VHH binders against Decaprenyl-diphosphate synthase subunit 2 (dlp1). Designs and how they scored, part 28

Target 1, 294 residues: Decaprenyl-diphosphate synthase subunit 2 (dlp1), of Schizosaccharomyces pombe (o13851)
Amino acid sequence: MSFPFASLLKRPSAISSLLSLKKPGSWSSILLKAVGVLSRDSRWHSDLLKMLTEEMDSLNGQINTWTDNNPLLDEITKPYRKSSTRFFHPLLVLLMSRASVNGDPPSQQLFQRYKQLARVTELIHAANIIHINIGEEQSNEQIKLATLVGDYLLGKASVDLAHLENNAITEIMASVIANLVEGHFGSRQNGSVGLSNERTILLQSAFMPAKACLCASILNNSSQYINDACFNYGKFLGLSLQLAHKPVSPDAQVLQKNNDILKTYVENAKSSLSVFPDIEAKQALMEIANSVSK
Below, E stands for the ipSAE of ESMFold2; O stands for the ipSAE of OpenDDE; V2 stands for 0.75 times the mean of E and O plus 0.25 times the DockQ between their complexes.

## First folded at step 28 (VHH; framework vhh_7b18_3)

Design w5 (from y2 with E105T; at its last look DockQ between E and O 0.63; V2 from the best seeds 0.72)
Fold by ESMFold2, look of step 28:
Order: structure tokens, then sequence, then C-alpha cells
Structure w5 (fold): chain B 294 residues (1-294), chain A 120 residues (1-120)
């Protein structure tokens, strides 16, 4: 069964329903606040969300055709369709791209390249969610289907990367796929660095937003100083999100330590933004970071 | 300029303690994972301890329970508290920084090293 996204996007207010904006304290709530900051040029996020929704609907339709409307597709795609992080990385790309050029609107050509990078990030994200949910009491047919669907999405991401014609971005985004795989299997390094809780979170949750933000900055031809700051914003945002959603410890000293670390991650994410002028895109990125510690 | 400066090495009896300090400058300290390595006479360079940017630590087996790595972000300083020292701990100890984009791979900035000698 296809996603009903196209009918939702024909009404501008329907974007709020798609983002699940009535669930405060989720990524949907964070995305709503970011969208509100960008409302002066609503074509930015509205165009992006429309494009992504239509493309995902088209891909889902193709897969239904190839599989003769196999009913297992609903179960396979459900983890992605219900994910609170759907479209989050595309919006980070858009915000960081705007912040990296001091808030000036991009040319139409540059904006198309931002959208293409954003699409790559969402395709990789969707593939990862589908792949990591394999094996939870699933049949062999479900496992095969989920594997192939995820691989198809990665193939589409690879085509989009080729169209950007930037070797650095291609290498960085390909390495995200490797990071996600390594994080899933969590293996000790051969003696150079030991595995830690932070390393697992870095691989599974932080490299994706870090490298998405970095690539947005690279696409703007930003200085290395700006690139490093963009990477660190995404890194510490990803670390803080994962830490904030851990179960509360009954040990007061452990609870205090985790709260202190969370504050450090959020402060590091926010301080990374000091390289930008005080503009709307920076304010949105700041609010996203602040929302993690609530 | 990016710089790491170690202090605190010296001669100590077996069973004694030393505290090594590493002052960092020229980069945003809180963004980076940091570590210690040592050059043991007759052996190659070996990893000793590692501390992530949020404070998680790891140690090689031979020093676990005896050595403690820590960082003070306000002072941009990494410490290595070395207790219950043994003659096999004799080495030149180096403070090092891990790369920003690859924080658990090859150390990319090194200090000049500080000699630790454990002998009767």
Amino acid sequence: as target 1 above (294 residues)
Amino acid sequence: QVQLVETGGGLVQPGGSLRLSCAASGFTFTWYAMGWARQVPGKGLEWVSYIYFGGDTEYQDSVKGRFTISRDNAKSTVYLQMNSLKPEDTAVYYCARYPLYEPDTKMDVWGQGTQVTVSS
C-alpha cells in the first residue's frame, strides 16, 4: 500500500499533519519549530518536503509494481514511515546550507544541489532503518524483501551523489553507510582505540547528521574552519539526541553524570554555531539543539 | 599553532605514582578525543589510554585499574594518573589528539613526550 503523502502536500497546512506536529518533544516537534523560523521563504522547506514525499511515494509504487503489491511491503516500510526522524536530515542540510552562506538565499541552481544532497541523506536514512529492523521475528521472505528494498534506496542515493559531481561529498556520504554498518555490529578495534558507549553512539547516531551538515558546507565552498564547525554541530547534536533518550538511572551520581554530559554535548553543538552571523537559520539550529535538553 | 605539551615525567620507585599533564592549545579542545601512547624500550609505540570528547575512557589491559585518564575542558588539559608503577611502565609517554572526522583511528597531533622511568 502506497503512502498518502501527495494528497497531504496539496494543502500547505497538511505538512503539519505529516510531521506529526501534535507530539511535542519529538523530532516532529523540533522540525515544526525549524519550519516556523524559515516561514519567510516557505518554498525552502515546502518544496523540499513535497519533493521528498513525491519521490518516496514513487519509489514505493515501483516496488509495489515489481512485487505484485506484496502485502509484506507495508510491514517492511513501517519502521521508516513511523520514524520520528523522517525528513530530519534533509531539513538540517537546508538549514546548514542557508547558515553557511550567511543567510543569503541561494541561486536556483545551488538550491537544486541542496535538495539533491538532502535527498541523498534521506535515502540513506530510510535504507538504514529498513535494514536495521531485519530479523525481529521476520520470515525469510520479509528478510529478503527488506534487504532488496534497502539496497535499492542506496542505489538511488549513489546516482544522486554522482549527479552532484563532487568526490569529497561522495566519499563522505559513502562513509556514513560504513559508519552505520559498523555501529550496528559494534566491534572492538584492533588495539588502536577501544570500543566505548560514545563510539557506538557516534557510529549509529552522530556521524549521519555530522557528515550531512559537513557536506552542506562543502557544497557552499566554505572554508575549512566553517566545515569543521558544521561537522561538530551535527556530531554533538546526534550525540545529545541519543543520550537524552536513554532510560533514567536510579543512581543519583550516574544521573548527574549523564545530565552533565548532555549539557556538554548541547553546549558544544550551540557553540559550533558561533561561526555564523545571528540570522534566522542559526536561530533555528540553536533551537533544535536547545530542544534536546528539555 | 596546534600544540600539545606534556609535563610530569621523572624517576620513580616501583609501586610509586606519577601524574602526567598535557596542555593543549591552538584548537577547540572540547571537539576532540585525546589519548596517551608510550614508546617502550625494546618495543614499538603502543596505545595506553583514550578519552572521548564527552569523557568516555578506554585503557589497554596492562594498565587498567592502575592508570586513570581524565580531561579538564576548562583548562584544555589531559591528565594521566599513574599508580602502582612497574618497571615495564618505563617509557616515553606521548599525549596525542585524534582526528576530528575520524576520532578513533590514527592520532594526528603529538606532543614531544615525557620520560617515565621506574627503577629500584
Scores: ipSAE 0.637, ipTM 0.843, lowest interface PAE 1.6, mean pLDDT 81
Fold by OpenDDE, look of step 28:
Structure w5 (fold): chain B 294 residues (1-294), chain A 120 residues (1-120)
Amino acid sequence: as target 1 above (294 residues)
Amino acid sequence: QVQLVETGGGLVQPGGSLRLSCAASGFTFTWYAMGWARQVPGKGLEWVSYIYFGGDTEYQDSVKGRFTISRDNAKSTVYLQMNSLKPEDTAVYYCARYPLYEPDTKMDVWGQGTQVTVSS
């Protein structure tokens, strides 16, 4: 199921209509609700939609120019465009940014930093999806193009990250790129590297949201206590999502075990939110976590 | 206060078994991986085993098939079942918290250790 978030970004005026069309409690409904929370603050919602749309359009335009509108570009980007996690990380960044605010409302400058971080996370995610979907069945031209496009997105993310002028965030988010690559190698070696399944999932999927949430908190100059909570929410949410998207085992015992693990992850994600005040952003994060187990 | 307390060490004959326990307090236990390390006098600390959040485990090659790590989240306790013990397993065993902020994150909290002696 494609997350409706991307469609919402294209049609912000249709948010209410989309909410009414979705089944209550569905993943899509929960995400729409979360977007709605941000929509009540025009600085976040409008800026997010505008920023992400403009950025993606700009990038697509640039790449199309370089490739002379190569039709392979559509094939290369299809896994990302169809991804259920498209624009999900930016949403988390913004929600966490709001949830972790302590004290005075954020300045306009700080809002710009939130958006910048959100963009960085999405660029890294897009690059990763493109790269991990490269296969031996593809033509050399396609492989080359996919490699270059992904690299370009990472480069763009790196530049944007540098513009945040925060060395801690730069280091953390740069390490996500390394983690994703390491995770990819771990999956190919059919267990030869001796990495546990959870370790692999951390590298491939969970560190990204964990570190994204952490960085959102860091932007707010939050305490270590709050930073840890943000990190753990993202971590366990990432673990939960990965597990929930795995094919269902026909083995009842395995299924039960996975369900138990999923429950553990979801509960840990929820428990991490206990440090935040009872605001709409927190509730949105809570509902996101809860929706993974459904 | 963050604390880890090991129990279950002792003297056993070769081929014998011991079960170590580590009780955790002062932090959210479920947010961390947990592990065991051991140290022989005059030697460095050696990693033995760790258990992740959902229960996945890793072992040092020398203890694979003989040792089993487990955790009880409700009790905030991690266990190490040691079977087929060898004289080479003689060491002080330490429980440790493994936060895993990064793939190469080190264990950051340690217990006082418990002595395991394997001798005929």
Scores: ipSAE 0.854, ipTM 0.937, lowest interface PAE 0.6, mean pLDDT 88
ESMFold2 (binder alone), look of step 28: mean pLDDT 84; pTM 0.846

Design w6 (from y2 with L100I; at its last look DockQ between E and O 0.66; V2 from the best seeds 0.68)
Fold by ESMFold2, look of step 28:
Structure w6 (fold): chain B 294 residues (1-294), chain A 120 residues (1-120)
Amino acid sequence: as target 1 above (294 residues)
Amino acid sequence: QVQLVETGGGLVQPGGSLRLSCAASGFTFTWYAMGWARQVPGKGLEWVSYIYFGGDTEYQDSVKGRFTISRDNAKSTVYLQMNSLKPEDTAVYYCARYPIYEPDEKMDVWGQGTQVTVSS
């Protein structure tokens, strides 16, 4: 996904103007509409972006102090800073939080817990991006710094998890870290050209959004039926995104099989949302899933 | 009512073939990975094969190349095609469903089982 989500979060007043210029159904248009849904209800997207920006600035400042302004920090953090998926998991958390309580604004206390969960998801994502981009081309100093920066981000995520005071959420989000590590080792052992198997995709790409959506539902004290639906949305969304970004096969039968699987993933994500009433947050989640197959 | 019902077991000679079917009802079939296990006399319950929600398959080494698991999402049905059967394959075969959260960890719903007997 190439959509500059973080830039649009800084300028919510431009969203209406940009929507009038975009073709319906484009990936950029779908994400812009989702940002618009979040911005309409209050300054919550601005509060989230401000919180995340202040957190990143504080972390960068601390690391610069510890490393005497080491210029390698820019190269190490660049894969995350340039990622098109920056703040995407926080978006899913906020949308799912609204959809699982019929889209009404949460209390200020509950909204603070959503923001903490959103921060946890982004810190884990940032750490993972920094860690997986460590390569043998880098100097020992770069490798050590990238490792420590990622570990620092995971430490901060752990503090946020503790502040949520929910053992189930702590276990679930900690298991995302384990999933990403297991997926990385599995990918290296099975890293042949072609399609990744479902287990590898599940570990690397699907458990993160699945468990983020599940934890948003747990914060709402939702029923197990609702929790299952939220998990399934994130799981099949993550599977569909990873499959859609694979290179197109020149073999017509392989192409047909992949298209059929992608349709199944997208339809599973969409059908998971049937437990929610037809409100703006649900529609935004539906449009995100629909955009994967276009 | 979540339910799995196996059919297709029976008596077959060594080298023969059987096709087991598992009809699923009471849940959204496409959300779940499915599998087969068997109760082998004297060896207990053992895993046979898995099929993920997108169609990827895995097999126990002893059946690889001889057994094929498949699913028909439109019919909510899982199949196990068993070829080149050996006396060691004699068992009660169970269809099972994986949990939503950990599809490769522990199966949570089981069928009644169907007897497969491979003998002269």
Scores: ipSAE 0.538, ipTM 0.800, lowest interface PAE 2.0, mean pLDDT 80
Fold by OpenDDE, look of step 28:
Structure w6 (fold): chain B 294 residues (1-294), chain A 120 residues (1-120)
Amino acid sequence: as target 1 above (294 residues)
Amino acid sequence: QVQLVETGGGLVQPGGSLRLSCAASGFTFTWYAMGWARQVPGKGLEWVSYIYFGGDTEYQDSVKGRFTISRDNAKSTVYLQMNSLKPEDTAVYYCARYPIYEPDEKMDVWGQGTQVTVSS
């Protein structure tokens, strides 16, 4: 499975061409631009491409081996492969890692930690997408396979997380897994004291980027002030994205309310970036936030 | 300096209404959920209500249908409309900042509190 994103990263010239072909201001265009920011630094670019390619190849290889090239694997992974958020969290991690650096350039070891964290976030995200798309209409074989594949990805993420040898990050990112599951249960409970809509969104979506960004900052040994900013950026970005992708209500009042809320979230995301120096990574993060409201 | 200041407490008869206000300062108000808690003398702090970033609300069961929490982001103020008050609602009411940080979610800033007394 050729990850189009990985292929794009391998050809800087292709990235430029793709940027020219995409509608200016489109989500894809903004992400490509953000990737471009990282690509200008050979260390970041090489690391990102290598990480994504090696991990995906390895995972695909293992799963294919275990499943004997079961064609159901394509169906199970389709929601993830088609997701607009594929590799989004790793991108955020890397951008935030760069934006939150204070002082000397990161060591090679620290770069490895950034990549590791980015990988962890994507594995968790992939697992979650696979799991949440399990339905009753699927065959038992498909359900079983999806469950196992998702579990494997979570297991792999857990191992990679442990290799970071940071208990704080381990706790934070482990809690993301719990949050995602909790959020899934909250959405099914029609009748009982259900979670508020915002709480549900936090659990299902927003805590992931929030905690990912926080962990990026933690790796840099940033102050609490910077950590909070990173967390809030991810949080409000996540909230914004979820709200922006929600079906448009036919009710004008509801629509207006949602737009107002979206504006608030986006502005909060942007305001959180005020703590960072004016560098390309910050600008990329700003553009990502701005793109959600368009 | 981060500060929360409650107002609007007082003495009311059973069935009466009060509106509490909490003015926030010293932080970006919109980054936080806001909440109310209450404490009866000799008892522990009890959660009453909180409001999220976009305006979603949660209530303790004992106050559902009677209390309404709201916020004005422009004024950095959170409100608690209390209707159909009961003697059991008598307490010191505290405004609190709720950052919604995982995995350890805690209210991290509190006001000085305002006394609410419901008595015939």
Scores: ipSAE 0.845, ipTM 0.932, lowest interface PAE 0.6, mean pLDDT 88
ESMFold2 (binder alone), look of step 28: mean pLDDT 83; pTM 0.839

Design w7 (from y2 with T28K K106R; at its last fold request DockQ between E and O 0.67; V2 from the best seeds 0.72)
Fold by ESMFold2, fold request of step 30:
Structure w7 (fold): chain B 294 residues (1-294), chain A 120 residues (1-120)
Amino acid sequence: as target 1 above (294 residues)
Amino acid sequence: QVQLVETGGGLVQPGGSLRLSCAASGFKFTWYAMGWARQVPGKGLEWVSYIYFGGDTEYQDSVKGRFTISRDNAKSTVYLQMNSLKPEDTAVYYCARYPLYEPDERMDVWGQGTQVTVSS
């Protein structure tokens, strides 16, 4: 069977960027390996990656047109384009959708809704990365452009949420935007000096995967029991990944405390999967959680 | 099905100490943030402290340095160690659970409460 050479030459840069995420410990490389195993007989991951690449390229093209190919656009989008977290949440949605229906392929209609949810999660993620990388060292033009580009991506996510026609999912995914903002501006009054490393990680890193997993199960019309488990898996996966990549403390007490907390997060993520039958999707999710503590 | 049962209240002199316990049952304890609130006589209900699923804690300003919240996941139990007690700490103390999806929101499950009285 022939492979069209012209199609190969037009492969999107986003696919090439995703392939560079093969480094150990990155969220996307771990999930991509698990999705690859799951998809031996189907093209779920390639279809998702192709759709996301085409959409991000289309959005980039629109912005270049509006800005007359302003060279600052490349600098503003670079933090997202080089992020090791590109497509992490879409791939997690794919895995959870397979686990929630016992690994059976969904109907074409349901699969299209999964793609739409995956697109929403990546648009919010891209906007967040662009916004949080705005710094005072940038020119006023850079700041304005980065703000507008991130706002544009959030606007597109809002349209996609409306088209998904599910009020619960719209509320949940919109609340992720609030979580991310609060995590960025997490300042404490002097009188409230408790250690809240866990709250900061929850807001900046864990609510997004938790709520993405929850929404995937809501699309399947899963029971509340299954919804809770899906949310909890994403929550503790996000907490564990962020804690595992934290700089190692030279203080033995702090190091031991962090290792104990990481073990708790991983155990909680794994226990959440007990609601699923023993199928390839569950095994992939278990393998991902186990790999965090290695 | 979901239950929180407080114990350990009582009468104590100013400057004394007391340890409250809260036994949890009917839910996946390690998944949830937990906390304490108190009903002061003649006043409304007020938040005291919470503890996250990995052990991070926060306290109301008036109890910082005197109260310590902790959890034992193996026993599904939350504790509140209260030291240097003052007459204004007199209240009914409630153990409570935070919602799974929004653990910084209003507590969603409450115990029956345990009376703490600080007087000479």
Scores: ipSAE 0.602, ipTM 0.834, lowest interface PAE 1.7, mean pLDDT 80
Fold by OpenDDE, fold request of step 30:
Structure w7 (fold): chain B 294 residues (1-294), chain A 120 residues (1-120)
Amino acid sequence: as target 1 above (294 residues)
Amino acid sequence: QVQLVETGGGLVQPGGSLRLSCAASGFKFTWYAMGWARQVPGKGLEWVSYIYFGGDTEYQDSVKGRFTISRDNAKSTVYLQMNSLKPEDTAVYYCARYPLYEPDERMDVWGQGTQVTVSS
């Protein structure tokens, strides 16, 4: 059952009540707790997630209007809407932003930049999911619509990046788009291009959270030491998530190997958090990493 | 201070074997992909092998089937087992760290190198 995480983000006040209904330690519970942490630490951050959700809905509404409520739009967006990672990257951005704050509370302007970065990640994610699910079995009309919608979302992401007025962040996040595409091509060639499995996963999945977390740190003018930690958290979290969602091998040896690798990834993610002070945001990030191994 | 120290190089006959070791210090070893590069006299630096975080490996075509890269995270050490050595493998071998901020693997730290000479 695809947990409607996105719908919950629209009602931050209901998070406490909803947590009581969820299985403790579940992925959904952990994410809701993380959202709750942001709400307690900064009402603004909570509002940012809500706003982001509303903005995405607005974009969907606009697209529907442009397409005269074409029913195919529901079909092409279904993979995204049901994605377990919907709004996950924005949550990471905000948590990492909070964890990596050094000194004075963020200004209103800086909060806006966090929101922009969060939006960029979600737009790129949405576009990628729409594009990678394009297949030969689809009608030409559906293919065209999916292509255009995805491209539009990438365009919007590009505008948001420009508004950050940070060339380093622009370069880093723009490269994620290229990485995702490169990863997609690598997977089709059945390894013939000589890419390792880990490289493929980095391209297809792990670079997104890695670079997103890095950019969150950069927004805070953090040291290189902190930047590296943020990048590595996202990287190993991404690697962990991908491995955890892989179908379980019937081969016991393969299973054990994968479990060992997963443990390594999770431990690396957790170790990266050692650079942060002991605050609730750090704990939330820690719990997210721990939840992947369960 | 970040350091990589290579050992295990030497003179060997064609068809022989060597095992290179690289001891890493001054950084979180498990956060990085590790690898080996080599420089043939009169030529540029070329990659030889990579080992990623979970142990996945890549090899240059010229060494596939002959060389094996491995790592011991507990010892912060990376190894290169070189079998069936050829005169063309004669080079200075460098241990290198790869942070992988980008998919293009660029080394950011490397050791002093160890000489490998394959000669009859």
Scores: ipSAE 0.872, ipTM 0.945, lowest interface PAE 0.5, mean pLDDT 91
ESMFold2, look of step 28: ipSAE 0.581; ipTM 0.817
ESMFold2 (binder alone), look of step 28: mean pLDDT 84; pTM 0.853
OpenDDE, look of step 28: ipSAE 0.851; ipTM 0.936
ESMFold2, fold request of step 30: ipSAE 0.547, 0.545; ipTM 0.810, 0.823
ESMFold2 (binder alone), fold request of step 30: mean pLDDT 84, 84, 84; pTM 0.849, 0.855, 0.855
OpenDDE, fold request of step 30: ipSAE 0.865, 0.860; ipTM 0.944, 0.944

## First folded at step 29 (VHH; framework vhh_7b18_3)

Design ctl (from y2 with W31S F53S Y101S; at its last look DockQ between E and O 0.01; V2 from the best seeds 0.00; counts 0 for: pae E 23.9 > 2, placed apart)
Fold by ESMFold2, look of step 29:
Structure ctl (fold): chain B 294 residues (1-294), chain A 120 residues (1-120)
Amino acid sequence: as target 1 above (294 residues)
Amino acid sequence: QVQLVETGGGLVQPGGSLRLSCAASGFTFTSYAMGWARQVPGKGLEWVSYIYSGGDTEYQDSVKGRFTISRDNAKSTVYLQMNSLKPEDTAVYYCARYPLSEPDEKMDVWGQGTQVTVSS
């Protein structure tokens, strides 16, 4: 009989137990720490697990129906399902929304808008991963299916954006899609006019978390000063994650240089949080940044 | 068809020893990392130990030096040798399998569990 793992994740005490079962610094431990902070407010824990589980189950069910249970669907979605960054942006949105709220916890109406934004970020992320992992080694059927599945996810994200009824957020999150595409094609240039390495990294790795955090702040009607801080946190966190996942260089000078840059990105992400009060959501965002460099 | 069956639980005095066994069937045992977890009464579920297909092991801090995990690939069996048992080791112990691609993330198959009680 299988252990009811999903039920354990709904219980705050089980989250602490799962953290003790995972190695420190892994992405799983980072996600569980973030869920633990959100779960101290019972509304957030229940809704977080419900959002993550129901949305993905519903989309998987819809895609299976559309494809007549095509056996290739599992292979098409595997790059996303096994990605270390799954659910990263939704958790950033929820934590940033909590950290930037002035005073009492958000109303149920505002909380539903945070959840809608979180869904948009994950749908865009999932579509991007599925699309960028299309390769020449796949059959024409696999390529067509992967293209259509990614397009379907972007369509769902577009509906969720429309339901937010906020033109600024719609423009910003739609621009993330454009950033990811531009960065992908710019990185494939050879010896000709193309994007610099730094521009490509920003487009592919930093603007998604930056703009997700910015939009969470915009939902709170925050000042430009706070909006800039939220953007910068997400940007430097995204840069640090990209650098942390680079292959380790055998050259000791390059390795040390990269470690120094990684430490700088992490410290810049943490210093951006100085605009927030010293509450648990801020502490969770600090721990996420610290965990990247470990 | 995938099955994990634990045996070897029971009652022991503090300082005693006990050996748990987990018989696995229905899958290619040698391909999977295996482990033990325990449900402590009044507390949460916690991991105890892992063993990879190649024999590398990891242990929770509270059991290091007292517990030894091992596997017999020919018999498709995982063992947990528990020495110097303490009352706080009292729990239901579960054998578990980890998924092939991300063994550190979560267990995907569990046994029914075996009770270990450490009491005078």
Scores: ipSAE 0.000, ipTM 0.088, lowest interface PAE 23.9, mean pLDDT 76
Fold by OpenDDE, look of step 29:
Structure ctl (fold): chain B 294 residues (1-294), chain A 120 residues (1-120)
Amino acid sequence: as target 1 above (294 residues)
Amino acid sequence: QVQLVETGGGLVQPGGSLRLSCAASGFTFTSYAMGWARQVPGKGLEWVSYIYSGGDTEYQDSVKGRFTISRDNAKSTVYLQMNSLKPEDTAVYYCARYPLSEPDEKMDVWGQGTQVTVSS
């Protein structure tokens, strides 16, 4: 089944139709809206849409290459394919890359670097989703396949990182992999020295988008001030998303507390965007943050 | 300018209590974890406690059950309630900011410190 998203990005009119069909507030709707906002930018829309489409097609192709009609492969990749965060990180990278540019449009070479970074983030994300969904209930064959598929994706990500020829970005994105693993282990430790909830969320969900955004800014040779803003947006967005998806507590006090925290995270994410010029990319990022608090 | 100002230190008897306050200014308070570190004369700086932006807390083992960290975002203030104080708690206590850009990131800003002395 061809992921309908790739065909929809080719026709702006089709994006509108997809927006109408999906429940308002769905993550897919948010992403589509963000893409739509970018499409309105006459200066960047064609290139951005092309980048998104190419990345989506490439990633889909890669996944399909692995699934080769093996039902086990379909099963191990299902958690990723059904993930609401699929292609979110690439979009975030592209938006941040645009938002953090001061002055002239980026060169074609720089656009390729954005695409490469976007791919890296999605590959890492996909690998992580596959790996963390490995369970004891699975057959040894399934476990092996899931491990290998995830490792392959990480390998591809590593190659792409190397091609960026930026040691800082390589280090940062490599650390994301370590963070994700650490977060996963920390959540399993039933012992007295367990990671705080917020630390766990940072490791599992927030550092990825934070560091992805940071790397987008680094590609633009942005100032430390801008780099920090990009990082903070991603961090607080990640924290917000995780908290928003947490099961609702039946305790009213806990619920209120969580809502207050969520509000704080969302506001922090939004405030981080204040350093950017008022462009379509910034607006899209703002809308993404706002959508988490609804 | 980023500034942290500690208050509430003093002399207390063993088993007594103190409440430290740290007023923060010059940055978005809610965007940072805040914490406390202490330094005994002739010894290195050791972390005591910190509170995340979301309100989760962590404590050094030596102070668990005795110290409580809290924050008031509206006042841009972090607090350390110290109960059941021991002579070994005698130190200069520093308020600190934690950006948490990395899991093991250290404080990037600290105050001038406040002296806490626990003595009979």
Scores: ipSAE 0.814, ipTM 0.915, lowest interface PAE 0.6, mean pLDDT 88
ESMFold2 (binder alone), look of step 29: mean pLDDT 84; pTM 0.845

